# VH-VL binders against q9nrl2r1430to1533, part 56

Target 1, 104 residues: q9nrl2r1430to1533
Amino acid sequence: GGVHELSAFEQLVVELVRHDDSWPFLKLVSKIQVPDYYDIIKKPIALNIIREKVNKCEYKLASEFIDDIELMFSNCFEYNPRNTSEAKAGTRLQAFFHIQAQKL

## First folded at step 3 (VH-VL)

Design j23 (framework fv_nezutatug)
Fold by ESMFold2-Fast, scan of step 3:
Formats: sequence, C-alpha cells, structure tokens
Structure j23 (fold): chain C 104 residues (1-104), chain A 122 residues (1-122), chain B 107 residues (1-107)
Amino acid sequence: as target 1 above (104 residues)
Amino acid sequence: QVQLQESGPGLVKPSQTLSLTCTVSGGSISSGYSWHWIRQHPGKGLEWIGSIYYSGRTDYNPSLKSLVTISADTSKNQFSLKLSSVTAADTAVYYCARGPYRLDYHYGMDVWGQGTTVTVSS
Amino acid sequence: DIQMTQSPSSVSASVGDRVTITCKASQSISSWVAWYQQKPGKAPEPLIYAASSLQSGVPSRFSGSGSGTDFTLTISSLQPEDFATYYCQQANSFPLTFGQGTKLEIK
C-alpha cells in the first residue's frame, strides 16, 4: 500500500535516459552493427543494464553507481574518436551527470 | 556440458619455456566466452596469469606480461600458455578455466580444469 | 592492482554452525566479486558470482552479500562437505585478483 518513492539512483538514471545526448548509451552496442566493439571494450555497459542493477538493488553505495556511469563514459571515449557524434554526445551527457551527481 | 583438461611436461628446467595446453570439450572456444590461465603455488592462493577471448584478444597479468604468451587453436578447440625464462618461483599447479561470456564480463569463472602440476627444478 | 584481503585466514567450526567469511577490496569494485570453494587436491569450484548470485547447482545454504569494498560469504548451516578453503576474486578490473583464502576446519 501507499506510494513508493523512486530511489535517488533511479531518478538520476531516468534523467540521463531523458537527456537528448543519451542515444549512444541506451542499450549495449550491437555486435552485428559494430563487430570490433567487444574486441576493444572489455567491460561493456549501458543505461539499460545500469537501470536493471538499480532495480535489483545491486548498488549499495553511491560510489558504485557513479563508477558504473563513469565506466560507460570511459568506454565511449575509448572506442569513439574525439570528433564523432558519439564522443560529443558523451562529453555533454557526462557534464550533465557530474552536475546531477552532486545531489547523491 | 563443457569440460577443460590441462596437459604439459610436469618438469621444466630453470631458464626454459613452460608450455601448457588446455583442451576444451562440450563447447567451442569461439563461442563468446573468455578462456583463462590461473596458477597456485604450493600451499598458497590463486594467481591469475591471463586470458584469451573468442576474438583472439589477450590480456596478461602485468607482473608476468613480458614472459607470457597465450594463444588459441580453434581447429583443435585448444588454448595454450607459454611462460618463458622460468625459475623455481614458477613451480605451481596450473589451471585453465572458462571465464564469463562477453556480455557478462564481470562474472567469475564457471568451469575449471583439474589442474596440472609443474615443477621447475634442475 | 586491487588487493583482496580475506578474514579470517582460518576458522574452526562445527556441523550446523553459521559461518561467515569476509573479503575486503583495496578500492571499490561495485558488486563484482566471485567466491570459490577448493578442497585439498582439487580445482576451485564456483559458488557465487556478482557478489550475491548463486552458481547453478550450489546448495542454498551458501549466500553472498556486499558491495563496494566489503563482501561476505555466509554458510547458514555448515555440512560435513563444506570443510574446504574459500577464495574471493574481484572481476572489476585487470589484473583479476584473488584473496589469500580462508581455511574452514573441523572444530
């Protein structure tokens, strides 16, 4: 009974998903479309996986949640050259994340 | 069901190269999993040596990187370890193991070989 | 490298006891810990992955918990076949590293 409050992590993931620059991060990179991605990126992650981990209560510390989000951005910059739309979206979304993460 | 079996010489002289092979049955080494070598010194804990992926990508423990080569032979469904310039400190039981599927990267190793004992002695 | 430190190094217990083994990482590793059981002369066998997920076929008396730097393996009611050495392993970053092991002995 009653209303459930969203967790701080869930609220932040929802904000990231809603952001215009989230498109490279919504789901895992397709092996069919990008066959060399998994040869280069050893710890693939995306917002849908992070959201699932939040829903399963796998983050006990804010630092663990922040580490997974930062891993997602690190993967983006490792795979995508600096001048790509993906890297530019990642740079803007990461800056937005850093502002929002101050609330954690 | 996937099974792994190590094979190798058992005794190696100091300064020589140790060569071990892991034979995989019941599954393909090219199926998207990672394949690992781990060793255990007498009476001590476990040390990760390195891994090879379905793609051929290798990762090595930095403490061993200059001495270690891991390779795969998909036609024989085997992966192998070469450890060069061995010393008495390399005396250990050597295990091969299947690591996580590529999308489950942060999981552990779920299938292990029985281990093969390697002694480095003159 | 991430150092994994287990506590205690050895523990003596009786059948039916609740046994707790802890593992501490030198830096945050999220939930990326696996636990293994090793009996003398045998290869390690997987027990737990992702800190709390039970490996298929492992008895429900085994459970894992923790996140960040502090992790726990619990055996709720110790059985005779559980006397073994237990290892934690971080799967967060390379090189993969193991704890030094906890030897569970008959009291």
Scores: ipSAE 0.000, ipTM 0.556, lowest interface PAE 18.9, mean pLDDT 86
Fold by OpenDDE, second read of step 4:
Structure j23 (fold): chain C 104 residues (1-104), chain A 122 residues (1-122), chain B 107 residues (1-107)
Amino acid sequence: as target 1 above (104 residues)
Amino acid sequence: QVQLQESGPGLVKPSQTLSLTCTVSGGSISSGYSWHWIRQHPGKGLEWIGSIYYSGRTDYNPSLKSLVTISADTSKNQFSLKLSSVTAADTAVYYCARGPYRLDYHYGMDVWGQGTTVTVSS
Amino acid sequence: DIQMTQSPSSVSASVGDRVTITCKASQSISSWVAWYQQKPGKAPEPLIYAASSLQSGVPSRFSGSGSGTDFTLTISSLQPEDFATYYCQQANSFPLTFGQGTKLEIK
């Protein structure tokens, strides 16, 4: 128990969540709002899921963590045309992530 | 399963308003889908007229925008098309269809009505 | 507006043939292309969405490919029930637009 320093993965997830462009990625896409989403995206993932995996120490390698984050962005770009707000947000957030990931 | 059915008068006089209704069954128009009107002039291709979303937002073909109104009645699970000042060029089979929900793009129409023929003639 | 140009406008083929229909967009539309099959007196039926994804219930002999401006619908082995008119449609931006159609006739 008690206060402990966040791991690099935990800290990065926090920074991603706090980013202004995180809104498309905070949680899984709603089946109700986007009925065809899961017909297209076969490996859905979101920051809340990644955060949970981090908390459970499911990432043994940085590459595994990075792969999930990249999957998250890949899903976004697969489903959202380039000129959408989601894709634009994803582009910016991914750029931010790539910079931060260099510190891992 | 979701089904769509067009209804309305098959004959409309020039300069009058064409009015059609699409009745949706097996699903709610209040769900996260888009609802479309498409027409096909005899022997021609398909032309998108406009769309309405469960939020009430509408998108129209610019070539028809000034003459087209699409509305929805959630209580009846219907959405409607009104095309004013019709001419012979508006003679066509009119389809209603369902598509995925997006404000700025679609993946296409996955469910179609059988279509209803509308003839503009004096 | 984005124009969708299909080729060919018509094609004659025999049962068992491999048939390819192309659609060219006037500008890049990523993978936002749908394909439809329409038989005389019937409504269009969806075949493909997102350029390469099969709609539910569509036979596997149908496939779609392409990205950017060039798209293809392929029927690997033509069946008697496949003779119809096919349309591509872009779903990248409004107004939504369709190709002029390709009529697939029996040889």
Scores: ipSAE 0.019, ipTM 0.674, lowest interface PAE 6.1, mean pLDDT 91

Design j24 (framework fv_nezutatug)
Fold by ESMFold2-Fast, scan of step 3:
Structure j24 (fold): chain C 104 residues (1-104), chain A 122 residues (1-122), chain B 107 residues (1-107)
Amino acid sequence: as target 1 above (104 residues)
Amino acid sequence: QVQLQESGPGLVKPSQTLSLTCTVSGGSISSGYSWHWIRQHPGKGLEWIGSIYYSGRTDYNPSLKSLVTISADTSKNQFSLKLSSVTAADTAVYYCARGPYRLEYHYGMDVWGQGTTVTVSS
Amino acid sequence: DIQMTQSPSSVSASVGDRVTITCKASQSISSWVAWYQQKPGKAPEPLIYAASSLQSGVPSRFSGSGSGTDFTLTISSLQPEDFATYYCQQANSFPLTFGQGTKLEIK
């Protein structure tokens, strides 16, 4: 696959970034503001890192791209209690992602 | 508490597609658990068929040679197995089971259906 | 695929006995073993996860141990309801694989 898949990944990442509920996911969690995050989350990731990987053609398969997005949501739900604004944003953005990912 | 119940035809003819459904009650298939199909041939041990996650991601046992499809219907709180081109070797008891929550992905299956017997014969 | 081999294939025991069942993985699986009990005509029931963690509602006479390739299920004082077939399962990698089973029979 390659070229066509990378175009689709870029489109999907752009749609996620533009979504109202993307704010917890745009950049890595600050070590200064949230010092225990990196003690709990062993594989941190964010949309800016995923977008960089797309631009560098680092995803060989759609499954690899989907796994990184799912890891991002999994990290959110592991760190943030269910009733937080972060977890609620993650739930809505993940549902949006699942609809969009059907195109992959 | 969460309960799982298998349903489908007990008898399937060779070369046809086996279709089974698992109905989940007391919990949502959209929660962060995985949902699995396992079978047991007469007098034999357990064989993992495949799984589906709340995200819709599926994993299948490669030994089934791409004959398996697992899908979910969140509106009915069900997930289903289709096994194409069946032979007598597919005669087994089929179980659905709840697998580990995503944060516990190396744990075992904690809730099982009662099993449904499928016989493949002409 | 990771092959799980159980030993013994069958064991005869009396009520009150201490019973041990072993499970060997063909490659290292850390602590990612689950154990199940299956009675004739019934679905498997979970006993142990993560090699040594007791499933909720399971009697304390059941315990698990092991890491790497060698795992053990122990029943400290066998009860009449414990006569069943026992299975180990590796949860380290796909495809998930089970041992062949150990049948626990009345002596």
Scores: ipSAE 0.000, ipTM 0.559, lowest interface PAE 15.8, mean pLDDT 87
Fold by OpenDDE, second read of step 4:
Structure j24 (fold): chain C 104 residues (1-104), chain A 122 residues (1-122), chain B 107 residues (1-107)
Amino acid sequence: as target 1 above (104 residues)
Amino acid sequence: QVQLQESGPGLVKPSQTLSLTCTVSGGSISSGYSWHWIRQHPGKGLEWIGSIYYSGRTDYNPSLKSLVTISADTSKNQFSLKLSSVTAADTAVYYCARGPYRLEYHYGMDVWGQGTTVTVSS
Amino acid sequence: DIQMTQSPSSVSASVGDRVTITCKASQSISSWVAWYQQKPGKAPEPLIYAASSLQSGVPSRFSGSGSGTDFTLTISSLQPEDFATYYCQQANSFPLTFGQGTKLEIK
C-alpha cells in the first residue's frame, strides 16, 4: 500500500464530515428513531454513502458529486422544519459546502 | 456546469395551450433541486409561474388565470410547462431555472436558461 | 401573497458611484431574499442569496443586507458592466414573488 493524495471529492467529503454541523448527515436516518422518515424521503443519502461512492470512483463529473450533496441537504430540509437543529445545521453545512465546492 | 435550455413554439394562438420544455444538462433533475418556470412580459418584471421538485411535488402561482401544469421527464432530464387557454397577457419571455429544493434554504435560483419568447397572437 | 417593493424604480449613476437599492417586503420574510441582475435581452443572473451571501463569481463590490422586511443591495463602486436592471425576490413563502425591478442607468 502507498499513500496517495486525496482527490478533490475525497478532501471535500472529509471536510464535510469534520464540520461541526455534519451530525445530521453522517449516516442514513434510522427508521427506528424516525419511523416516518422513509415515507417522506424517497431518495435517502448520507455522507458515508457519498464517501463510498467517491472511493469507488462513481462520480465522473463534479456535478454528479454536487448533486448528491444537494440531495442530502434537500432531504434534510424536506423533512425538518426550519427551526429544528437539523435544519439549522444543514443550512450552515450547505453554506460551507457551497464555498468549498467552488474549488471543484 | 449545469445548463438549462428552454424550447417550444414561439407563437401560440389565443385559447390554445402554451407548451415549453426545459432541458437540463450537466446535472440531473432527479437530484435534490427545485425546477422553476418564470416569465417576463415585455417591459415588465419577473413573475413566478410554478415549480416542480425532485420529489414530484409541484407548486403553482395562484394568481395565474390560465391553467398551469408542470411535469418532469427524468429519462430525458427535462421538465415542462403547459399553460392552457392563453391570451395576449401570456406573451412573455419564459425562463426555466434551478434552485434548491426549498428556496428559503441558502441559495435562490442559481441557474437560469437563456429564455424563450412566446407570443400569443391570432 | 408577499409583495416586494423596490426603490427606486430607476436610478442614474456614474462609474465609481456607490449605489443602493432597497426592497421592502409586505411582511417579515426573515433573510430569505435573493437579488438578481438582468441585462437587456438576457436572463437574470443571481447576485445575492439569503439576503447577504454572494453567489459564486459575483464581484465583492456587490453586497446585500437586511432582515425582516427591509433589504438592501449595494454596489460599492459602480463599474460599467453594472448598468442593468436589478430584482429582489422573496423565498420565504409561495407564491414566490419579485420586486418590480430597479433600472440602473448611466448618468
Scores: ipSAE 0.257, ipTM 0.815, lowest interface PAE 1.9, mean pLDDT 93

Design j25 (framework fv_nezutatug)
Fold by OpenDDE, second read of step 4:
Structure j25 (fold): chain C 104 residues (1-104), chain A 122 residues (1-122), chain B 107 residues (1-107)
Amino acid sequence: as target 1 above (104 residues)
Amino acid sequence: QVQLQESGPGLVKPSQTLSLTCTVSGGSISSGYSWHWIRQHPGKGLEWIGSIYYSGRTDYNPSLKSLVTISADTSKNQFSLKLSSVTAADTAVYYCARGPYRYSYHYGMDVWGQGTTVTVSS
Amino acid sequence: DIQMTQSPSSVSASVGDRVTITCKASQSISSWVAWYQQKPGKAPEPLIYAASSLQSGVPSRFSGSGSGTDFTLTISSLQPEDFATYYCQQANSFPLTFGQGTKLEIK
């Protein structure tokens, strides 16, 4: 019931969420807004899901955490053409992530 | 099933603005799809003009000399094309089409209108 | 812009023939390729998306393959209704671009 220090994973997720280019990744894609998304993307994931997994201590290795983040970006680039706003945002956010991940 | 129908004047004078409307039936333009204008000059291939998404976002072909504006009217379930300062080079069959992806063209354009012929002539 | 170059520009074939049409992109476009069939006086109709996926209702004699820069549309056994003009299209980047078309004619 008190304040505790964030783990490295928690802190990184917070930084990703706060990033200006996080908007495509904050939550799972709405099937209503994008009816065919899940016909293409078979392993959907988003930052809120990853955050939940971190909170539940589901990541035993840093590689597992990194894999989910990379999956998130992979999904974005699979679904979105290269020069869409989403893909551009993803490219920038992924670059940011790669820098931050070196601290893990 | 979703159907698209182009409408507008078949004749436009040079330097005037070409205006076309695509009426969508059997589905909503606000459902997350992309909506496109494509044209085909007589005996030639296909040229993408531009697109509008249900969110209102637009993409245009930068190679077009004329100014292009694409808009949508959700209340009428229509989207429109305006091409200003037309010349003989803008004579073509104009198609509207649907892409099933919001920000992706993965499925290409899966539903097309029948096309409408626009002739630019004095 | 990404250029899509189809080959051949025209091809003559007979019913029952295997027909192959190729499309080459000026740069890598992953699998973001669609194929269309257009008959005279009609709008294009979708055949293939994502390079190799058949659109709904398209006969199985049609198939698509390829990734990166080289793509192929194949008709395993040509039917009378298949004589038309075919177009490839890239969906990787804006502006969206089409191949110049391949006219499939009766021999």
Scores: ipSAE 0.018, ipTM 0.678, lowest interface PAE 5.7, mean pLDDT 91
Fold by ESMFold2-Fast, scan of step 3:
Structure j25 (fold): chain C 104 residues (1-104), chain A 122 residues (1-122), chain B 107 residues (1-107)
Amino acid sequence: as target 1 above (104 residues)
Amino acid sequence: QVQLQESGPGLVKPSQTLSLTCTVSGGSISSGYSWHWIRQHPGKGLEWIGSIYYSGRTDYNPSLKSLVTISADTSKNQFSLKLSSVTAADTAVYYCARGPYRYSYHYGMDVWGQGTTVTVSS
Amino acid sequence: DIQMTQSPSSVSASVGDRVTITCKASQSISSWVAWYQQKPGKAPEPLIYAASSLQSGVPSRFSGSGSGTDFTLTISSLQPEDFATYYCQQANSFPLTFGQGTKLEIK
C-alpha cells in the first residue's frame, strides 16, 4: 500500500502499545538480561521495531505488516510456556489485534 | 555471588496471614530473573507456590486459589509472600529461589535461600 | 497439572555404584526438566537444567538425559557426599511441579 495504509498501520500499532497487555512486546528482549532468548528465537521483533518500520514506509502490503505482528506473537508463544504471564498477555493482545486487523 | 535470605515469623496462628520476605544480596531483583517461593511440608516433597518477574507480573499455583500474593520492593531489593487464612496444613519450610532468565522459567531455579521454618499452631 | 513420578522412591547403594533415577511426566514437557539434590536440613541444590545441562560446579559424575515424558538422572560412580534425596521438576508449564523425591541411602 500507500499513505492511507501507513496511517492505518500507525493507528493499530498505537492501539497495541497502549493496551494493558503490551508490556512483553514494547521493546526487544535484552540478551544480557535473558541470555537464552536469542538461542531459541531466531527472528526477534517488538512493537518499537514494527513502529519504526511503519514510519520508514517499509511495509508495502498489509500482509507484510500483519506478518511482523504475528511473528511477534509466535515468538512469545515459542519462548514462553502456556500459563506464564507473558503467554497470557500475548493471548489477550493477539485476540485484540485480530479484531483490530479487520480494519486492514 | 547472589544470595537469598528468607525472614518471617516462625509461628503463625490459624486463620491469620503468613508474611515472609526474601532479601537478595549480590545482585538486583530488578535485573533479568524470575523470583519464586517454594515450600516443603514436613516429610514431604517440594511445592511451587508462585513467582514474580521484573515486570511485576505474578504467576501462582492454582491450588492456593486467591490465598497467595507475591510482591516486590526494588528499593529494598526484596520480594515477599503473603499467604492468607493459614491452617496447620501450611506448616512447612519456605524457600525463596531465583529462576535464571527474565522471560523463561524453563531452566529451573539456580539459587535458593536456606529456608525458613513456619509452624501454624494455636 | 503435570504430574511428575519418580522411580524408585528409595534406593540403597554403595560408594562406587552407578545409580539411575527415573522421572516420568504425565504429558510431554519437551526437555524442560531440572534435577535437584537435597541433604537433610538443607535447601535443594540445583544439579541439572534442560534435562541434560550440568549446573556450574556440579561434578561430571552427574548426568541427565531424556525428552518428552521420560527423564533419567545418573550418578556414574557414587561418592559419600551423594547420599541425599533427589527431585525432578518440570519447567514446561505452570504450576511448576516436582516429583515425590528419590531417597538415596547407604546400603
Scores: ipSAE 0.005, ipTM 0.578, lowest interface PAE 11.7, mean pLDDT 86

Design j26 (framework fv_nezutatug)
Fold by ESMFold2-Fast, scan of step 3:
Structure j26 (fold): chain C 104 residues (1-104), chain A 122 residues (1-122), chain B 107 residues (1-107)
Amino acid sequence: as target 1 above (104 residues)
Amino acid sequence: QVQLQESGPGLVKPSQTLSLTCTVSGGSISSGYSWHWIRQHPGKGLEWIGSIYYSGRTDYNPSLKSLVTISADTSKNQFSLKLSSVTAADTAVYYCARGPYRISYHYGMDVWGQGTTVTVSS
Amino acid sequence: DIQMTQSPSSVSASVGDRVTITCKASQSISSWVAWYQQKPGKAPEPLIYAASSLQSGVPSRFSGSGSGTDFTLTISSLQPEDFATYYCQQANSFPLTFGQGTKLEIK
């Protein structure tokens, strides 16, 4: 993507980070604190990694940026049972992302 | 309140190109949703043809990839399907539908057109 | 391509019955299955997404469950308007694929 797209990605990531439901997604899940996470989740990702990729201009297409955010949500729902606080936060944040991504 | 409506020919001759248009009302095709074509052969199940996204990105069923083109006309709020070199096997009801932004969103299609019948016959 | 196999191909039931339809994916699709209802001459209507999330406006007698490869659609108390063909669809990867359908018929 263009400079306009990169600016839009940064704005969207900032909005996601500021959202009340971002807490499960801010940083990579700790292997020490959650030992079985990496046995189940093969492509871990978090908002801090996505933001770094935006800042380094690693996303060439809006679809690549969206894929990484959707991978983050997919990992959440794969690992966390549906009725956990993590899964509930993920559902609300994903809905927010869907609305905001219409601006991309 | 978003509605989709298919339009196109009812009859197409073998070897010709089938052209179908989906008109969207109550919402913009420039929104973050994906826009899909699905068909249903007489008495059979559903087959996904392909999709187009706001970004202009298209995804096609590999079984149809060399024959299919999906495009969007934002000024008319329409997206269209062209299927080249049709045969009797392409006789089906064709549906347009709204899906999530990308398949990675992992939801189904939430708004469907009524369908348009296409018969391929000499 | 991921193959979706539905069973049974048809089921006969009476109003008030509990009806169960199953769908099996040829490989793991996590929770990424949607269910649709189709009546003769009509377009499919969405019922369930993400295996167990009910579409807005769909009656609570419909429920979905499952993860990985095995998924189930349940109608807890069948109503006259529920006689239709039901389809599952995997939303895990391209191409999107549907089950062959289950026809729900009046006994």
Scores: ipSAE 0.000, ipTM 0.568, lowest interface PAE 15.2, mean pLDDT 85

Design j27 (framework fv_nezutatug)
Fold by ESMFold2-Fast, scan of step 3:
Structure j27 (fold): chain C 104 residues (1-104), chain A 122 residues (1-122), chain B 107 residues (1-107)
Amino acid sequence: as target 1 above (104 residues)
Amino acid sequence: QVQLQESGPGLVKPSQTLSLTCTVSGGSISSGYSWHWIRQHPGKGLEWIGSIYYSGRTDYNPSLKSLVTISADTSKNQFSLKLSSVTAADTAVYYCARGPYRLSYYYGMDVWGQGTTVTVSS
Amino acid sequence: DIQMTQSPSSVSASVGDRVTITCKASQSISSWVAWYQQKPGKAPEPLIYAASSLQSGVPSRFSGSGSGTDFTLTISSLQPEDFATYYCQQANSFPLTFGQGTKLEIK
C-alpha cells in the first residue's frame, strides 16, 4: 500500500487503541492465563499485531486491513458470551470502527 | 491433580458477615480457569453465588446483589467469599469449584471442594 | 435468567433398567449443558459436559444428548451405585443456573 493508506491505517489503529473499549483487544490473549482460547480461536489477532503489520507495510489494500480488524471482533464474539463486558466492549468498539473506516 | 478445600466458621450470627476461603493445590488460581462459589440449602438444589477469573473480574448472582464479594489472593493461591448481613436463609453447605474461563462455549465445573456447612443462628 | 426445569422430579427404577432424565432450558443454550451426580452428604460429581461429552473416569453407561432447549441424560443399565440425585446446569450465560434435581430411587 501507498503512503496515504499507511498513514490512514496508523491513525485508525491509534484511535482504536485510545478508545475506552479497546481493553480486550490491546494484545494477544495469554496462553498461560487462558489455555483453552487457542483451541477455539484458530486465527488469533490483536491491535498490537495489527499495528506491527501496518508498521511493516504488510497491508497492500484497505480491504486487507479491514479484514484483520473484523477478524479481531469476530474472535471476540466467538469466544465471549453476549452478556460479558468483553462482548459489550467489542460491540461498541466495532460500531466506532465502522464509522471511522468510512474515511478509508 | 488439582484439589480445592473450603475453610471458615461453621456458625455465624445473624447480621454478621460470612467469610469463607477456598485453598487451591496442584494448580494456580492465576490460570485461565474460573473459580466459583456454589451453595446448597438443606434439602434443596444448587445455587450459583458467583465467580472470579484470572483477570480479577467477578460475576455475581443478581439475586444476592450488593451482599456478595469474591476476591483472590494469588500469593496464597486462595479465593474467598464474603456474604454480608446474613440471615437464617443463608444456612447452607458452601462449595468452591473450578469452572471454564468463559461459559458460553464450555461445560460446567470439573473440580469441587468437599463443602463446608454454615449455620446462621444465634 | 435462564430457568432449567428437570423432569421427572423423582424416578423409581430397578438395577438393569434404562433410565432417562430430561432438562429443559427457558431459552436456547446451544450445547452448553453439564450434568452432575450427587450422593447424600457428598459434593456433586461431574458426569457430562457440553451436552454429550463424558467426563474422564465416568462409566460408559452414562450418556447425554440434546441441543438448543431440550437435553437428556441416559443411564443405559442402572447399577446400585447410580442411585443419587442428578442435576443439569446451563453454562451459556450468567447467572449460572441449575435444574431443581431429579432423585433416582430404588423401586
Scores: ipSAE 0.000, ipTM 0.569, lowest interface PAE 14.4, mean pLDDT 85
Fold by OpenDDE, second read of step 4:
Structure j27 (fold): chain C 104 residues (1-104), chain A 122 residues (1-122), chain B 107 residues (1-107)
Amino acid sequence: as target 1 above (104 residues)
Amino acid sequence: QVQLQESGPGLVKPSQTLSLTCTVSGGSISSGYSWHWIRQHPGKGLEWIGSIYYSGRTDYNPSLKSLVTISADTSKNQFSLKLSSVTAADTAVYYCARGPYRLSYYYGMDVWGQGTTVTVSS
Amino acid sequence: DIQMTQSPSSVSASVGDRVTITCKASQSISSWVAWYQQKPGKAPEPLIYAASSLQSGVPSRFSGSGSGTDFTLTISSLQPEDFATYYCQQANSFPLTFGQGTKLEIK
């Protein structure tokens, strides 16, 4: 089969997923594990969803892609106190993202 | 690129309500950001007024004597400031700005409007 | 409230000079400090975030350092376009607060 070159968005998502601090963000939060999550977070999003949107070329602007990534982090920080493992991971991953996003 | 633009009356009488709107373009206020109002009195420093988040949550500076209300209209991609019972002390350049969400002010306020001057005068 | 105290309030320098501006927080704020540059009649422009990270597009002659209560903004070699007022800001807790500003003037 043919090999396709990854777009900048695709590549960045891959890098985010591979990051050690991506574990809180790989999939949507389970309602079973976190029963009150969706009472608080009204616009849930995760890297797998963002990846799907990239694959479907739903992002017309880099700002749209960045908006979704930032939403993902903001959800994490809204639900998780600063001293939690999730928030700490999110902080580091977000820092990584901000560096990488400058290339977009 | 994301841009912010303040709009509203440049003159307000004492005891009236100051009303400003920030229009966001190139990005959605429904995304995971914080949206802020900051003001700068003539020849003075910067003062944070308040913020609204994509969830609708608001935070206000408790030091302000006037009543502050910040709201958002996602359909118009705008957020607004209302400052009631204004006095001469509320004369300032008012800025709107974008930042990260509450618990991750990691990258500060990265996008600012050009500012709008509001003068409180009888 | 967390107070941010900048030093000096004003400084005169020449092109090519190394300039250092400090900001002291009234309590520990980790690394949640941002620096802004403001020119007359303009909105503040972001320079540094998280105490030491450069915003996109900011020249490398700008740098930030510090953690806890003491923070520094450094311009390694002052350029003509760098004469402006600089502000630090803490983002550790609400209310968000700014330093009083440092006006960098041409000598």
Scores: ipSAE 0.017, ipTM 0.683, lowest interface PAE 5.9, mean pLDDT 91

Design j28 (framework fv_nezutatug)
Fold by ESMFold2-Fast, scan of step 3:
Formats: C-alpha cells, structure tokens, sequence
Structure j28 (fold): chain C 104 residues (1-104), chain A 122 residues (1-122), chain B 107 residues (1-107)
C-alpha cells in the first residue's frame, strides 16, 4: 500500500466523522462518566484515534484499517443495549461504512 | 454484599402517581451497572418496567413510556420509579434489580430487592 | 416485542427426577437468555445467563442450553428445595421480556 491508499483512508474517516451518526464514535468514551466501559471493552478505539493512526502511516494494509473500524462498531454493540441511540447510530454508520469500504 | 431494598407506599389511589425508591448498599449506583425496575402482577409473570445507567441514560418499556420516569440520586445511592396515572392494573409486587452493563446483549439481573407490594384501590 | 413462551406451564415431579423446561422466543435472540427461580413470597433468584452460563453459587444440577429461538433449562436430579416457579428472560432487545413461568410442583 502506497500514498493513494492513505488518501483513501483519510477520505473515508472524514466522511465517517461528518456523518450524522458519528457522535458516539468521535472520541474515546469518558472514563469519568462511564468508568465500567474500560472493564468491559479491552480494546477501546474511536475515530480520532483511527485518524491519528492514518496520519502516522500505521496502516500498511486496507484490512488493518477496516479491522480497526469494525472493532469500533463491535465495541459499540457489545457495550450498548440494542435499542439505545448509540446502538442505532452505530448500526446506521456501520452500514454506511460497509458501502464505502467496498472502494478499498 | 450488594443489597437492594425497595420502599414506598403500599396503597395508591387510582389516577395518582406511584413513587418507589430503591436503596443500594454495599456498592455504588455510579459504578457502571444498570439499575432496573420489574413488577409482578398477582398470580402472573414478570414485566420489565425500565432501567437507568449511572450516566443518567434511561430505557423504558414502550407500553409504559408515557407514564414512567426513572431517576437516580447518587448522593443517597438510590434510584426511583414514578408511574403516573395508576389504575388497578398497576397492582403488583415491584422489584428493583441490578443488571450488568451488557444486559441487552448477554446477561440477566444478578441482584434483586425483596420486593414491595403496591395495591391500587380507592 | 419478543414473546417468550415456556413449556410446560406446570409440571409435577419427584425428588431425584430429571426435569426439563423449555422456552421459545418469537424471533432469534442468539444466546441472550437468562433463567430465574422464584420461591413463594421471594424475589426471583438468577440461575443461568447467556443461555448456558451458571450463576455463581448455583448448584451444578442446573444447566441451560440452546440458541436462536429454542432454549432449555434442565435439573438433572431434583432436590426438595427446587420446587419453585422458573422464568426465562430474553436479553437480546428492549423491552426485556419474560416467559409466563413454569410451576414445578411436588408429585
């Protein structure tokens, strides 16, 4: 993977950040507000962390980038009950991601 | 070691608001668990009313959503149920219970209060 | 709402019997079912979570199985203290829903 792949990752992260349903995923969950989150979720991640990894060229393959995004959604569905605003936002954003990720 | 105890009036008149409180001891309601209200009608099964998380987020049974409010008072280590416009159909034993953070994905409720009987009659 | 239906509604058994109670969900709930035991005048006590995981302190004669829509609670050798009403509960989606209960009675 070259510079074109890094550009594609950055573009996709920007599209995810701009999506109406990105609000649960923009930053890591607050340890002060949600202290049990880090007892359950052993590999926390958020869009700001993923974007930093893209900018530092830490993804060598598209599969590595996709794995981190999927981890983010998996964490959401594991922690949040199905009918919460967080889980519903995650379901819609994940569907959007799957469509966009076909370009990778 | 964690214990839950319901308290409130045993008799409520039709059209009034039922108010129940659950006092938690041996653990904090701020410690990430979900906190639930369940009721059991005489001779019938269990009905989930709703839950509150330490973040203040609430989830309610849609059949009761317009009538139910659950709130938490972290300074007293309590969470409370208000059910408005009660009728005889709201006569039940009311339980508070601790559910895990992963309740809707994995687990049931692991600690229950002893229950408090509420009769709705004139 | 996901409807949980238990079978049988009532069963009579003797100490030492193997007792099986089933629970059927109206749609797939993966493995997200819990089982509770309720004795007269008492609150429900948790027995099993995630279909097959035994709650701490619960005797090993209790076991759970199943996935999707069909779930089973088994008591391998019934003891006198096991006469109670048993409830299943789905934890897949809100609202959380319970089965109607199975009353286990002395034969």
Amino acid sequence: as target 1 above (104 residues)
Amino acid sequence: QVQLQESGPGLVKPSQTLSLTCTVSGGSISSGYSWHWIRQHPGKGLEWIGSIYYSGRTDYNPSLKSLVTISADTSKNQFSLKLSSVTAADTAVYYCARGPYRLSYQYGMDVWGQGTTVTVSS
Amino acid sequence: DIQMTQSPSSVSASVGDRVTITCKASQSISSWVAWYQQKPGKAPEPLIYAASSLQSGVPSRFSGSGSGTDFTLTISSLQPEDFATYYCQQANSFPLTFGQGTKLEIK
Scores: ipSAE 0.000, ipTM 0.560, lowest interface PAE 14.3, mean pLDDT 85

